# VH-VL binders against Protein disulfide-isomerase A5 (PDIA5), part 6

Target 1, 129 residues: Protein disulfide-isomerase A5 (PDIA5), of Homo sapiens (Human) (q14554r378to506)
Amino acid sequence: WMQNPEAPPPPEPTWEEQQTSVLHLVGDNFRETLKKKKHTLVMFYAPWCPHCKKVIPHFTATADAFKDDRKIACAAVDCVKDKNQDLCQQEAVKGYPTFHYYHYGKFAEKYDSDRTELGFTNYIRALRE
Short names: E, the ipSAE of ESMFold2; O, the ipSAE of OpenDDE; V2, 0.75 times the mean of E and O plus 0.25 times the DockQ between their complexes.

## First folded at step 2 (VH-VL)

Design g05 (framework fv_cilgavimab)
Fold by ESMFold2-Fast, scan of step 2:
Structure g05 (fold): chain C 129 residues (1-129), chain A 120 residues (1-120), chain B 112 residues (1-112)
Amino acid sequence: as target 1 above (129 residues)
Amino acid sequence: EVQLVESGGGLVKPGGSLRLSCAASGFTFSDAWMSWVRQAPGKGLEWVGRIKSETDGGTTDYAAPVKGRFTISRDDSKNTLYLQMNSLKTEDTAVYYCTTSDYFEAFDYWGQGTLVTVSS
Amino acid sequence: DIVMTQSPDSLAVSLGERATINCKSSQSVFYSSDNKNYLAWYQQKPGQPPKLLMYDASTRESGVPDRFSGSGSGAEFTLTISSLQAEDVAIYYCQQYYSFLTFGGGTKVEIK
């Protein structure tokens, strides 16, 4: 890419602006959306976080892999947005990224294994009714 | 309990148009993926098309024989599914069923169907 | 389009005996990411809409008697009625939901 000091290039697209199968949720729709999905893996993140930036491609690939399963979702919450601060505090998010698994909208457990496409997909496939 | 009630079927001439409705009750309609499936007299089942829930993108898909002629839409405030049928052909003569799915687009609920006859 | 082929077209079975219906898809309907076969079975009685019997190839829909069982994986599937009852007289359809939706041609089950 070429730097232009007189006319800066357009900003890079945010994760929400990318066309992916990840559900980008906010405080207003978080609870209602999760209750409609049997299994949801949620990534709580901050756009500036380097750890989050490294995981985004893996998490996105995971969401795309399960796009044809109506009962499974991979969702993301931007904890830096004003509207999401209360939600991220209520969900006990203490650092970024944080991954939670919800069963029909109810918190079941924190995901704390490999932050790779393989790790996420193996976890989701192992979930039982 | 879940109930789906189709209406709008009838006799129409080739080249004509007809709009079918499906009134839904007993479940959260806005959450459901909805489809239309048809069955010609004495023949098998044929999928017509589907519409996803708003949460899943609200997109539509159609079977090749009806693509460009039929349009599926929904009104979540009225719990109603629609099928707009244009440029009707005699081959479109069938009972049209409204369906909803919970298991990866296996159809767990069906209406009683409404007959569409395309004849001169 | 995935083409679904059922056999036989019709089947006559005595009460209490086993009925077996086969369904073949033109390509695999097995999805490795969730380890499921995207295949359903329906029962349709005269003058009635179809009723879901089975989904994910082998999972019975709520309220369906245990004499109905589904088996198979990939591209070949079977619906079995272990002990046919009078109320089971119907046309049975398989359906894939792996890539869009297509139905088999149906199998008519009658009492001998």
Scores: ipSAE 0.000, ipTM 0.522, lowest interface PAE 13.8, mean pLDDT 87

Design g07 (framework fv_cilgavimab)
Fold by ESMFold2-Fast, scan of step 2:
Structure g07 (fold): chain C 129 residues (1-129), chain A 120 residues (1-120), chain B 112 residues (1-112)
Amino acid sequence: as target 1 above (129 residues)
Amino acid sequence: EVQLVESGGGLVKPGGSLRLSCAASGFTFSDYYMSWVRQAPGKGLEWVGRISSDYDGGTTDYAAPVKGRFTISRDDSKNTLYLQMNSLKTEDTAVYYCTTGVYSDYFDYWGQGTLVTVSS
Amino acid sequence: DIVMTQSPDSLAVSLGERATINCKSSQSVLYSSNNKNYLAWYQQKPGQPPKLLMYWASTRESGVPDRFSGSGSGAEFTLTISSLQAEDVAIYYCQQYYSTPTFGGGTKVEIK
């Protein structure tokens, strides 16, 4: 009994640990990565935020839908991580989730429509036209 | 309309080399992931490998049986996909199909295929 | 690699009758985050390349007749032809795209 105590169950994998088409960016690579993509929709989030947790499956599905389009990326930044705090401040992130559209790395507008796969997909498709 | 036309198949001896080409038309070739899928005579389908879009750097992945012997490349200026086959073995005998990849590699467009026979 | 197993290997069905083809994956191809099954079905007639019939397990490719339907989730899938027609004589393949693409062994559908 004492020789082999049971360990507690492991925590569920973080969004960054899941293998998806979402491009997880940090302060060190954010600018250089965005400059190489014609269209990037970025989700700024905090892992503990309930609204963020609800959106993550929708945003992930959107990223997976556009993974074969070389001009489009869906990216995410965890604003709670120490290494990303300066980036999130520079990008004027005031709450979570926040969605920004960048055109060749230049901030173009805040996405403020439906936080669903359908909403994100329609928005990105309109950018391609 | 989307068309994929393979060429370059033929009879080759074990240990030999062969280069297949796939001429693409009717879509923006450079935007698409491309794959090769083969089918041995009277057998099922087997994925050979893929090459990513030009934007994603033309990165390649291969099935284990061909890794190190086959090389996939693309020339986006000519809308052409290539499969360089080296150190050919009798088990490489198959019809080779050029395919477009969608999302996570289901294949919506296929060429007619080109037969490669590896025999002495 | 995910192994795909089809059953039966061959199936003889009378004209106008229902044909059912089964496909089993060695692990789940359902992605929980988007609730999509990464599973496709193809039809191959003699001397022709495969033709995409179905993707996301149950979404019919444009131009495919409504007598073809896909069902199932996770690791067990079915392709159904509700009323077999002469032009449906072919070999049918399932394929997963959850990981490195792999195909089932095929099911030959013939007229009884």
Scores: ipSAE 0.000, ipTM 0.521, lowest interface PAE 17.2, mean pLDDT 86

Design g08 (framework fv_cilgavimab)
Fold by ESMFold2-Fast, scan of step 2:
Parts: sequence; C-alpha cells; structure tokens
Structure g08 (fold): chain C 129 residues (1-129), chain A 121 residues (1-121), chain B 112 residues (1-112)
Amino acid sequence: as target 1 above (129 residues)
Amino acid sequence: EVQLVESGGGLVKPGGSLRLSCAASGFTFSEAWMSWVRQAPGKGLEWVGRIYSKYDGGTTDYAAPVKGRFTISRDDSKNTLYLQMNSLKTEDTAVYYCTTEGYGSFAFDYWGQGTLVTVSS
Amino acid sequence: DIVMTQSPDSLAVSLGERATINCKSSQSVLYSSDNENYLAWYQQKPGQPPKLLMYWASTRESGVPDRFSGSGSGAEFTLTISSLQAEDVAIYYCQQYDSYPTFGGGTKVEIK
C-alpha cells in the first residue's frame, strides 16, 4: 500500500547501489528515458516490501539478458523516495510491486503474469515478434 | 465522430502573447497524447510540441524553435487542449492544428481544421 | 534531429497511371528486431488539414483506398498510388516518429 504509516528504512546495500543492467529512474528523468526505448518494462517498488525483494533477482537477471538491446530496457522506480511519490501516483501505483509496459514512453499495459526471469523474458521477446 | 475544434487565433504584434484552445469530442480525451502542428502559409508541416496523458505523466515535449516561449497544457474535465504562446515572432505566423497521436500507430490520426495566427506589425 | 527529404517536389501524372513519391531519412527509422519502420504518410488538399494515409511505413489507415501503398525500410521509403484518380490531387508528406516528429518538405501531385 502506498499509505503504510511505518515503512521500514531501506536495507544496505540498496538495489540502486548494486551495479546491474536495471535502469533506476526518478521522476525527473522517467519520461525522457522511456521515450528513447521502444520497449520498457518498469517495476514500481518499495525497498521494504518482501514480495519486491523476492522479485528483484529475477527482474535483474531479465535486465541483464537484454542489456545489449539499445531499444529495450528494464527499469525500476523506488516509490518510497519523496521525489518519486508524484510519479508513482500519476502512474496509478496502488501496491508493490507493480509492473507496467511502455512503448516509446506511452503506457500500453500492466504486466500481471509470472514474476520470474522466464516470465519476464518471454513477455519481452513476444513484444519483438 | 471524433472532432477537434481550434480557437483563439488572430492578429498579434511581435513580442505579444496569445492562447489557443482545442475542444475535443468523440474519444476518451484523458487517455490521449495531444500535439500541436503548425503550417506557415504556403509551406510544409512543423511539429510544435506534445502533451502526454495524465496516465503517462502529463509531461510535455517541445520543438527547439518554441522551447521556453510556448507552453502546452490540458484540462481533462473540459476535454480541452491549450497552447500558450509568448514572445511571438513573425516566424510563428502559421495555421495551428491540434492533433491526436494514435495509441497503436503513434501517427497523427485526427486533426482539427486549424486556427490562423498572424504575427505582424 | 532526423531530417526528412522528399522527391520530387512536384509530380504530374496522367489519370489512371501510377504515381511514386520518395522519402529519405537522415538516419534509419527501423528497429531491426521487430522489423517496424517509424514512418507515416499524410495527404493534404487545399484548405484542409492533413489526413493520415499510412503508418508503420506500409499499414494503411482505415478508410484509405487500396490504390495507396507504402514500401521501403530503414532510411528509404516510397508511397505509391497505383491508379491516380482526380480526388488524389494533393500535397503528400512523409513523417518520422522514431524521435521528435519531423516531416518531409512535401510532394505536390497534379494531373496532366
């Protein structure tokens, strides 16, 4: 829930501190980044969320699988950061994790399938067919 | 039937300001990406800028010649798109069209009839 | 900024004959993995707004007659009117949308 009154502080090291192929985006660069990519799958998350923590290695592996494709990205937005709260509200994020697919920055659909590397990679590969 | 109706065009002196409106009907305006495209008399088409839907962040993009002078906004409750033009130059003289960017095509699938803006002494 | 160049500037074709309009982009507008070109064609008649004819280089907009076809890939594109009708007299524009939208200079199609 975005209304949780006592969100715990993020653990160390943060996902953003781990050098991966995931694009960590903030409100200031979200639109500019997404419109440069033909296909972007975005994970909206909270660092304290147990379900988010479980998905992170799968999503990271997916990003690494597509790292050489300039027009494909896997991106993440930390909705607990003050600077991202307006963005997460505008994107209608009601819980964590939430996955949205964007085509050249335009919202196309919510991803509600398997939260595994296989599920994510099959979805992205299908977008290119 | 999809309709886009521009208004607010007219004569204005260099350095002046003008606000254009575009009234939309026949589609879900709040979900649409909207653009302004202009055409100087006897010349070709030039993209001015766009505004994303609120579901896509409600942000704006502008062509270099108008960036810092023009502002695009929208009022989803009134199904209306706006173009605020400041510091107008004679080179801004054109018919201004409001257009939709098709969800599946990203091409400009619907256009209004246009409104003429003339910037002269 | 992607520059779009159309040729010829003007084209005169007899009624019922084939008309061919060329469009070149300064860089590729094709994403090779899905084989889609970010290229559209518009028709503009005097005193009217432009009308979308074609998108994704070769996908015809609903209601557009099948005598209009688009072809090409990457940076070289063609709009073909297989049998020119009197109502086809207009200026035709190509447009890329791989980046910020840019239009070609237009090609005027006349009967003669």
Scores: ipSAE 0.005, ipTM 0.557, lowest interface PAE 14.9, mean pLDDT 88

Design g09 (framework fv_cilgavimab; at its last look DockQ between E and O 0.36; V2 from the best seeds 0.00; counts 0 for: pae E 12.2 > 2)
Fold by OpenDDE, look of step 3:
Structure g09 (fold): chain C 129 residues (1-129), chain A 121 residues (1-121), chain B 112 residues (1-112)
Amino acid sequence: as target 1 above (129 residues)
Amino acid sequence: EVQLVESGGGLVKPGGSLRLSCAASGFTFSDAWMSWVRQAPGKGLEWVGRIKSETDGGTTDYAAPVKGRFTISRDDSKNTLYLQMNSLKTEDTAVYYCTTDTYEIYGFDYWGQGTLVTVSS
Amino acid sequence: DIVMTQSPDSLAVSLGERATINCKSSQSVLYSSNNKNYLAWYQQKPGQPPKLLMYWASTRESGVPDRFSGSGSGAEFTLTISSLQAEDVAIYYCQQYYSTPTFGGGTKVEIK
């Protein structure tokens, strides 16, 4: 008799399932959440995206760095989810990851700079000044 | 969702007074700049005035036609914007909208349904 | 105050055709510090409050279809509906918020 293959290890928790300071937004709460934050940096991503995977730790760390500032948020939108496809399209997301800065919910600019914790942190810090 | 609900409109005689209220929800009201915009029946839009957030000084600004007669105030504890209208004139007849005025640089992004003020003898 | 002038006052356009609305400001509403035009466009349908369509002259508000576009800089601006839809019937207003907010007179867009 063949031995039963060992069950594969449980899948790693998704970014959303991890306990981080990143606000994972969906179409239903995206606008409302952004409106409540003076400064929101939003990461539009796909979970399978290698570049996204690379940046996620940096973005997460950034979110944690500003977790005590109620006016600042780092948010993420999984564009692969069906419910977020319209949102991502509306926000003119053309590739992953894409970073947008929103000021009280209004699109202000695309963040197209250093995709590291330091880069994000410096950017957000500059916004507060 | 963001909601703005105006109230207090009605019929008033010239020279009379009326106070409008705008109940806000769905956003951090205390951080928001708020404006009143009015629209006379069948006419265009006219900015009435603005109040900044307390953190930004809480100052008010008014359109020339209403300056000295109208007063905008806010109660952040109640998430409510007010428009005190004194010495009302017939030309003040309009639907009055409260609007969010996000930091003055994005236009008026959210509007209430408006409340009608009719000034007539 | 900055005077906003819209043209035309009324516009009838066939479904699927382009609608073009012009807005002129008596002064430039371009802010040199950030190179943004403090110009907004609104859509108002009958019995409804205005709806923000565009800010900074050319940035679409969330939820606004891409058939709406804003262009221009300084003191001349244009709102374009690339392909007019039935639901686009409304009065459109331009507004500057460079200084004391002022609105254009509105342009009524109808289906031809």
Scores: ipSAE 0.616, ipTM 0.873, lowest interface PAE 1.0, mean pLDDT 94
Fold by ESMFold2, look of step 3:
Structure g09 (fold): chain C 129 residues (1-129), chain A 121 residues (1-121), chain B 112 residues (1-112)
Amino acid sequence: as target 1 above (129 residues)
Amino acid sequence: EVQLVESGGGLVKPGGSLRLSCAASGFTFSDAWMSWVRQAPGKGLEWVGRIKSETDGGTTDYAAPVKGRFTISRDDSKNTLYLQMNSLKTEDTAVYYCTTDTYEIYGFDYWGQGTLVTVSS
Amino acid sequence: DIVMTQSPDSLAVSLGERATINCKSSQSVLYSSNNKNYLAWYQQKPGQPPKLLMYWASTRESGVPDRFSGSGSGAEFTLTISSLQAEDVAIYYCQQYYSTPTFGGGTKVEIK
């Protein structure tokens, strides 16, 4: 009796497919979505990048901490997707992860501080001062 | 597209009054700080005053030459910024620009086309 | 109030050459808590409103060509146009927003 292998198991949900407070953006909706938020911290990433994988839980927890503040968004852009290539080039993303702060959709600065929940939350609270 | 359109400029005698309006679109006006900046003909730029968003206190600040004579207000339901100008002097002659303003991040990032106020006898 | 002094008042530069504009503040505009210089640069072409070029002294506004760069810290700042083009003919203003906003007197840049 030869065993026929069953179908492969279902793939794990991607970060984008998980139900979190992180706002996952694409090139078509990036500018208009960010214009509606006073403060947006955007993570540009690649799903396979080990540094990105380590930061994802921290960034997700940060998004959850601010989920009820409609002026604030924690957003993510998957730069590996074809539909995001022009956006990531326009935003001068040269490595992963890259964090940009936007004020009403306008690029303000690159975030280069601690990539922990505490680091992100302290940064966002300081923006509200 | 962010758009700021000033109106209400014109010719007025010294001691007179004018009200300027700035119609805003393309952004969440109620969360923005707004400023007025003026430029006398052939001269440089001079900040006139600002008004913060209600969520940041709704307060106003004015440059010394206009304090007590000019009043900035906003109507968030109409997306409109106002400048009430009283006791006008010839040195108030300028193009008046409305601008978006945030002291934490930028200087004056969006500007309207301006409206000319001429104060002359 | 913080007095902003620009130099020179006027500058004539050949196409493709470097233009350098200086700006001095009467006191530091560096905010030590966040290590940012609250200094902006504006370009104003004839008959047009000013346009923001730079903020935090050296961060280019969206859409500004990379031939524009800002440098300096504390009380002394420089705007550099690395290769002047015809469309860069304008008056340039520095402005501090550390306290009550004040502008420099402007520097007119012309083609030589």
Scores: ipSAE 0.005, ipTM 0.603, lowest interface PAE 12.2, mean pLDDT 87
Fold by ESMFold2-Fast, scan of step 2:
Structure g09 (fold): chain C 129 residues (1-129), chain A 121 residues (1-121), chain B 112 residues (1-112)
Amino acid sequence: as target 1 above (129 residues)
Amino acid sequence: EVQLVESGGGLVKPGGSLRLSCAASGFTFSDAWMSWVRQAPGKGLEWVGRIKSETDGGTTDYAAPVKGRFTISRDDSKNTLYLQMNSLKTEDTAVYYCTTDTYEIYGFDYWGQGTLVTVSS
Amino acid sequence: DIVMTQSPDSLAVSLGERATINCKSSQSVLYSSNNKNYLAWYQQKPGQPPKLLMYWASTRESGVPDRFSGSGSGAEFTLTISSLQAEDVAIYYCQQYYSTPTFGGGTKVEIK
């Protein structure tokens, strides 16, 4: 058949494989990357988590909205990766998704507001200079 | 792990000059805003002045009592903060602390041990 | 330019009892855009530098015991030590960082 519906589709790209403005960080580069940005909102997640999957488009849109601002970043850490387990434990990540705000690499607070592009964007824009 | 170590304090006569240093380690000094805070013997805390990171313009601000007499500078290649104190007065007698100045969030989050400056005849 | 006033100047509290320190600013230190109060609390023990306890009026610095809590908004703030311990004997300072930093006069906490 022309479309051959029985052919197995290629696997969907992971969030890390998508071309977005989200900075995908691992334990080895987390501290150094955060130090280079005045404001970073970090999403700690697990790829299997349904709540994480729902937030990903909103968080990605937020990252894209701030891509031209050199002082601001939206970053993500996959806590299921073996190499990230120590990092996620050190950052006191107890569930997924967890959102932390860092100022020049130093933890400031947990973000617990709306998990929407509007919520994230308003939070970031409200940070004073 | 963060360490701030002040040095250069001592006894100086009124009208004299003194230069304090603060050696920083355990954090990215070049990204940090830095402040000096002083405390006269048996008295409270008084902010002296700050210097911003180079990325935020490297500008300085001073408290009114020291404006025009004190100058704050930094050497990011040596992770060192300085306070040049000129035209010293007896009321400048205090322990001088250097501190990291995370103005957006924490205020002053890390402090050194302090160095005593005594201005007396 | 913002004047910080603390009360009382000193208080004596029995071990295990509550200590309450008040701090007033001459103008609001609440930044309306992010709804945060730019007010910090510090603890200073004899012969030691000040130690940050609390920022944004009520957010506890990492490593600070749960018995310390901050409250208030705008121009009136309180630091509470719910159950005073011997190691809590110190002078406590509030500080605004909404504008050019200024400190309160300090409150000395002693054991009865």
Scores: ipSAE 0.071, ipTM 0.741, lowest interface PAE 6.2, mean pLDDT 90
ESMFold2 (binder alone), look of step 3: mean pLDDT 93; pTM 0.945

Design g11 (framework fv_cilgavimab)
Fold by ESMFold2-Fast, scan of step 2:
Structure g11 (fold): chain C 129 residues (1-129), chain A 122 residues (1-122), chain B 112 residues (1-112)
Amino acid sequence: as target 1 above (129 residues)
Amino acid sequence: EVQLVESGGGLVKPGGSLRLSCAASGFTFSEAWMSWVRQAPGKGLEWVGRIYSKYDGGTTDYAAPVKGRFTISRDDSKNTLYLQMNSLKTEDTAVYYCTTDLEYGWSDFDYWGQGTLVTVSS
Amino acid sequence: DIVMTQSPDSLAVSLGERATINCKSSQSVLYSSNNKNYLAWYQQKPGQPPKLLMYWASTRESGVPDRFSGSGSGAEFTLTISSLQAEDVAIYYCQQYYSTPTFGGGTKVEIK
């Protein structure tokens, strides 16, 4: 990478500004937050990315579905923010969106299935006993 | 050092098609986001669309007036950006500029080509 | 889309005098997470492509003289040329890059 990848944000309220159950994380709190949850599905994204924009409603609905489960979190990291670029590089994010599953803060696997509420919820349900 | 050279402009009848090229040199083209901006004679600037690098998703965005008619593509092996224009209208008459933003990675365009004139008439 | 409105359409200023160009966006172009205004200014002379003057509303592009300054935040912006010189005769455009890029209508700056 030679140039700063930071792109213009979406024209409507940013995902972070919406009142949802998605945990919006930054480099400073990423590790600490993930360690406190048994299961976390993380979406690494860029606000300008069309593929990300399509998934956001599905991922948000998934987070809201599990909001009352203390062991589960759906989290998002904006890889365009300067302070998150090191984190996204360390997590080997090669494109947007990228989905990683973490078990008590430890990377377990990439999520590569359907980017729909149904796909995400089925995946998370399978992680629970 | 950085150069952008547009070509392919000319006179086309309404409903016709034309393909523009932009030859890039002096930077790592494969990592750059590329845009097309046009300017009708005596009028202001209008952004046409852009294409991201493959490392940033490789997708395209278009302004509403050209969506569905124009297609932006790139050939990283040739350091060349393309604009395929279909179903041309008289309102598409303009100088078409190839642009990029190398220093800051935004859409505040710090490099521009000389432009190529497309006339849609008669 | 965000609509950009410039005023005035044209202005004539004497050499050495101050020129002020206004730009208004139909919605805020300030991104709260990084506190940056996604607003650029360009200069275009006849027969030439536009040249970037300012980005993030007030940061001068390399090689741009210090008589050019940008100010404002949110939805109201100004480009100021503190002491107009002959080579500054041009059309000036503001542009937002907060969303799909859109340009103002341009302001023609002429010498009286």
Scores: ipSAE 0.000, ipTM 0.523, lowest interface PAE 18.1, mean pLDDT 86

Design g12 (framework fv_cilgavimab)
Fold by ESMFold2-Fast, scan of step 2:
Structure g12 (fold): chain C 129 residues (1-129), chain A 122 residues (1-122), chain B 112 residues (1-112)
Amino acid sequence: as target 1 above (129 residues)
Amino acid sequence: EVQLVESGGGLVKPGGSLRLSCAASGFTFSDYYMSWVRQAPGKGLEWVGRISSDYDGGTTDYAAPVKGRFTISRDDSKNTLYLQMNSLKTEDTAVYYCTTSGYTFSYAFDYWGQGTLVTVSS
Amino acid sequence: DIVMTQSPDSLAVSLGERATINCKSSQSVFYSSDNKNYLAWYQQKPGQPPKLLMYDASTRESGVPDRFSGSGSGAEFTLTISSLQAEDVAIYYCQQYYSFLTFGGGTKVEIK
């Protein structure tokens, strides 16, 4: 009420600013972080991309579903950040979103299936066993 | 930089004991599954045994030739893996390597130490 | 116990020529639940520890040159060096991690 009502509203929290189980990675910690997880599904994205915005809640729900499994991670890389552009080029990201599965930090395959919580969880469950 | 540095090797008589250490650095040691692998002079690689992370219960497994004589343990507060070798035989003469498979036994050994030589002779 | 058998014991290959190393397991190391062959290849040069080259039979470890390739499934596997270079002179070991851990006897690759 006492706040200036003509000031612009504060920006929405970014995905990275939300308290979720998604591991937000940058170029300088990507390799080392992935080596420490048996299975990592990585979402390469751009914050402005409408398709990415649609997937974020599904991917976040997937990460939260596996938060208690130390061997599994769901990670995200913002390819629009200057510090991540080299990483996204090295990983051959051609569009957004792009999903890669890494086994102990080694690229194993591109995930091209359903971009829903059900699709992601079924994929990861198959890897777990 | 991930480093594994073995120590404690040396000359010992048959029936004797030795304790090997492996000092780990550059990674979160407590999360990692660790193994010992040995190599007799001029011979091939032979797995000795392994230990899971403390989170997964610190479970140990041993190759048949060493079972009952060797014990693997870890001290996560010191980032150190140990191999206690008892009732040593001449055929235990080898370079002993410390290695890790990461967070599971379901993976290859991506990091190795330089090894430490154990010579068992009478 | 899964027994790993490598052939040949020793191989002499001219620079630029193809080297082929075979590895056979006494039991299948293929795991249907994750569709992986639990087999790795290591390179060891004199005075050095082994270096991981290949895992899950055909996945190249980071930094390993494209001339190294792995193939096979179940119980029979091959490591191929498409064009041997001087730095490839080493002993090569296969290893299963399906049931505990067992190494092959090694194959020494030398320049002819």
Scores: ipSAE 0.000, ipTM 0.509, lowest interface PAE 19.3, mean pLDDT 87

Design g13 (framework fv_cilgavimab)
Fold by ESMFold2-Fast, scan of step 2:
Structure g13 (fold): chain C 129 residues (1-129), chain A 122 residues (1-122), chain B 112 residues (1-112)
Amino acid sequence: as target 1 above (129 residues)
Amino acid sequence: EVQLVESGGGLVKPGGSLRLSCAASGFTFSNAWMSWVRQAPGKGLEWVGRIKSKTDGGTTDYAAPVKGRFTISRDDSKNTLYLQMNSLKTEDTAVYYCTTEYSGFTYGMDVWGQGTLVTVSS
Amino acid sequence: DIVMTQSPDSLAVSLGERATINCKSSQSVLYSSDNENYLAWYQQKPGQPPKLLMYWASTRESGVPDRFSGSGSGAEFTLTISSLQAEDVAIYYCQQYDSYPTFGGGTKVEIK
């Protein structure tokens, strides 16, 4: 007669809550962290952005691929967080996702190539010397 | 294009004071950690102190021989670094260099001025 | 303060031959959090300010010839010039930046 509803699945963890090699940075630690890495590719994003959601698994896989190289980092900044709004304005982030390459903390260029693991890994490998 | 130019050096008597200036151009001065490094005639390099960028807290640090006598400050609106030297001693005689500790390309001291000579003598 | 000791104080090397400069720190300058050595090398010619050659112990500064190489980890470091040229006559300094910056005493490189 009556059907009982099944319990809802548990909520999915946010990107920041996942155990990955991506460095999740905030305004308080952004500059200090970037200065200690020769090469950092930073993804500026918003959790609600559909384009960002599609890139997250590719960017995460890239971070995991370089996890053993201490001179390389893949970092992410959530520009919707109140704590990060000043940072994202200072870095001239005008849309999401935005990818910036930093060399010892200095902005070098925007990454505008393929938003895939292959695209990101090829870019980072070309930076190595 | 990128350059640092020191000024304000000269002859001063022991116990006297001098203020050195360093004019920066060709890079984003406000993002840089700035240092003073000195070199006594015929001797090696000695770090004097630093001032961090505003984004990194704008704090100052000093080598033990100058702590309490020297003060480092910056004016980002004028792209200028300062070294106020008080209670000068003969041991302070040196060429004083303005340098970046971090200018954005490297973490080493990558940009240097030509230096300004400070002579402390009676 | 971390004390930096260089050896030798001076060396004479023939043109085209290898020059080797050693640098020892009184404490490790390897930062465990990022596994990097906080060590730089500088070249100073008479009447000129120092010029950055190397940082992170082995990363060559832009524009520095590949005959210059850095090696070592922790507390013992080496700067090598694989084939000495006339323009390489200078005093070379190592410098740590793990704490308040300190410089080695310098090594004078001359042509034999």
Scores: ipSAE 0.000, ipTM 0.536, lowest interface PAE 16.7, mean pLDDT 87

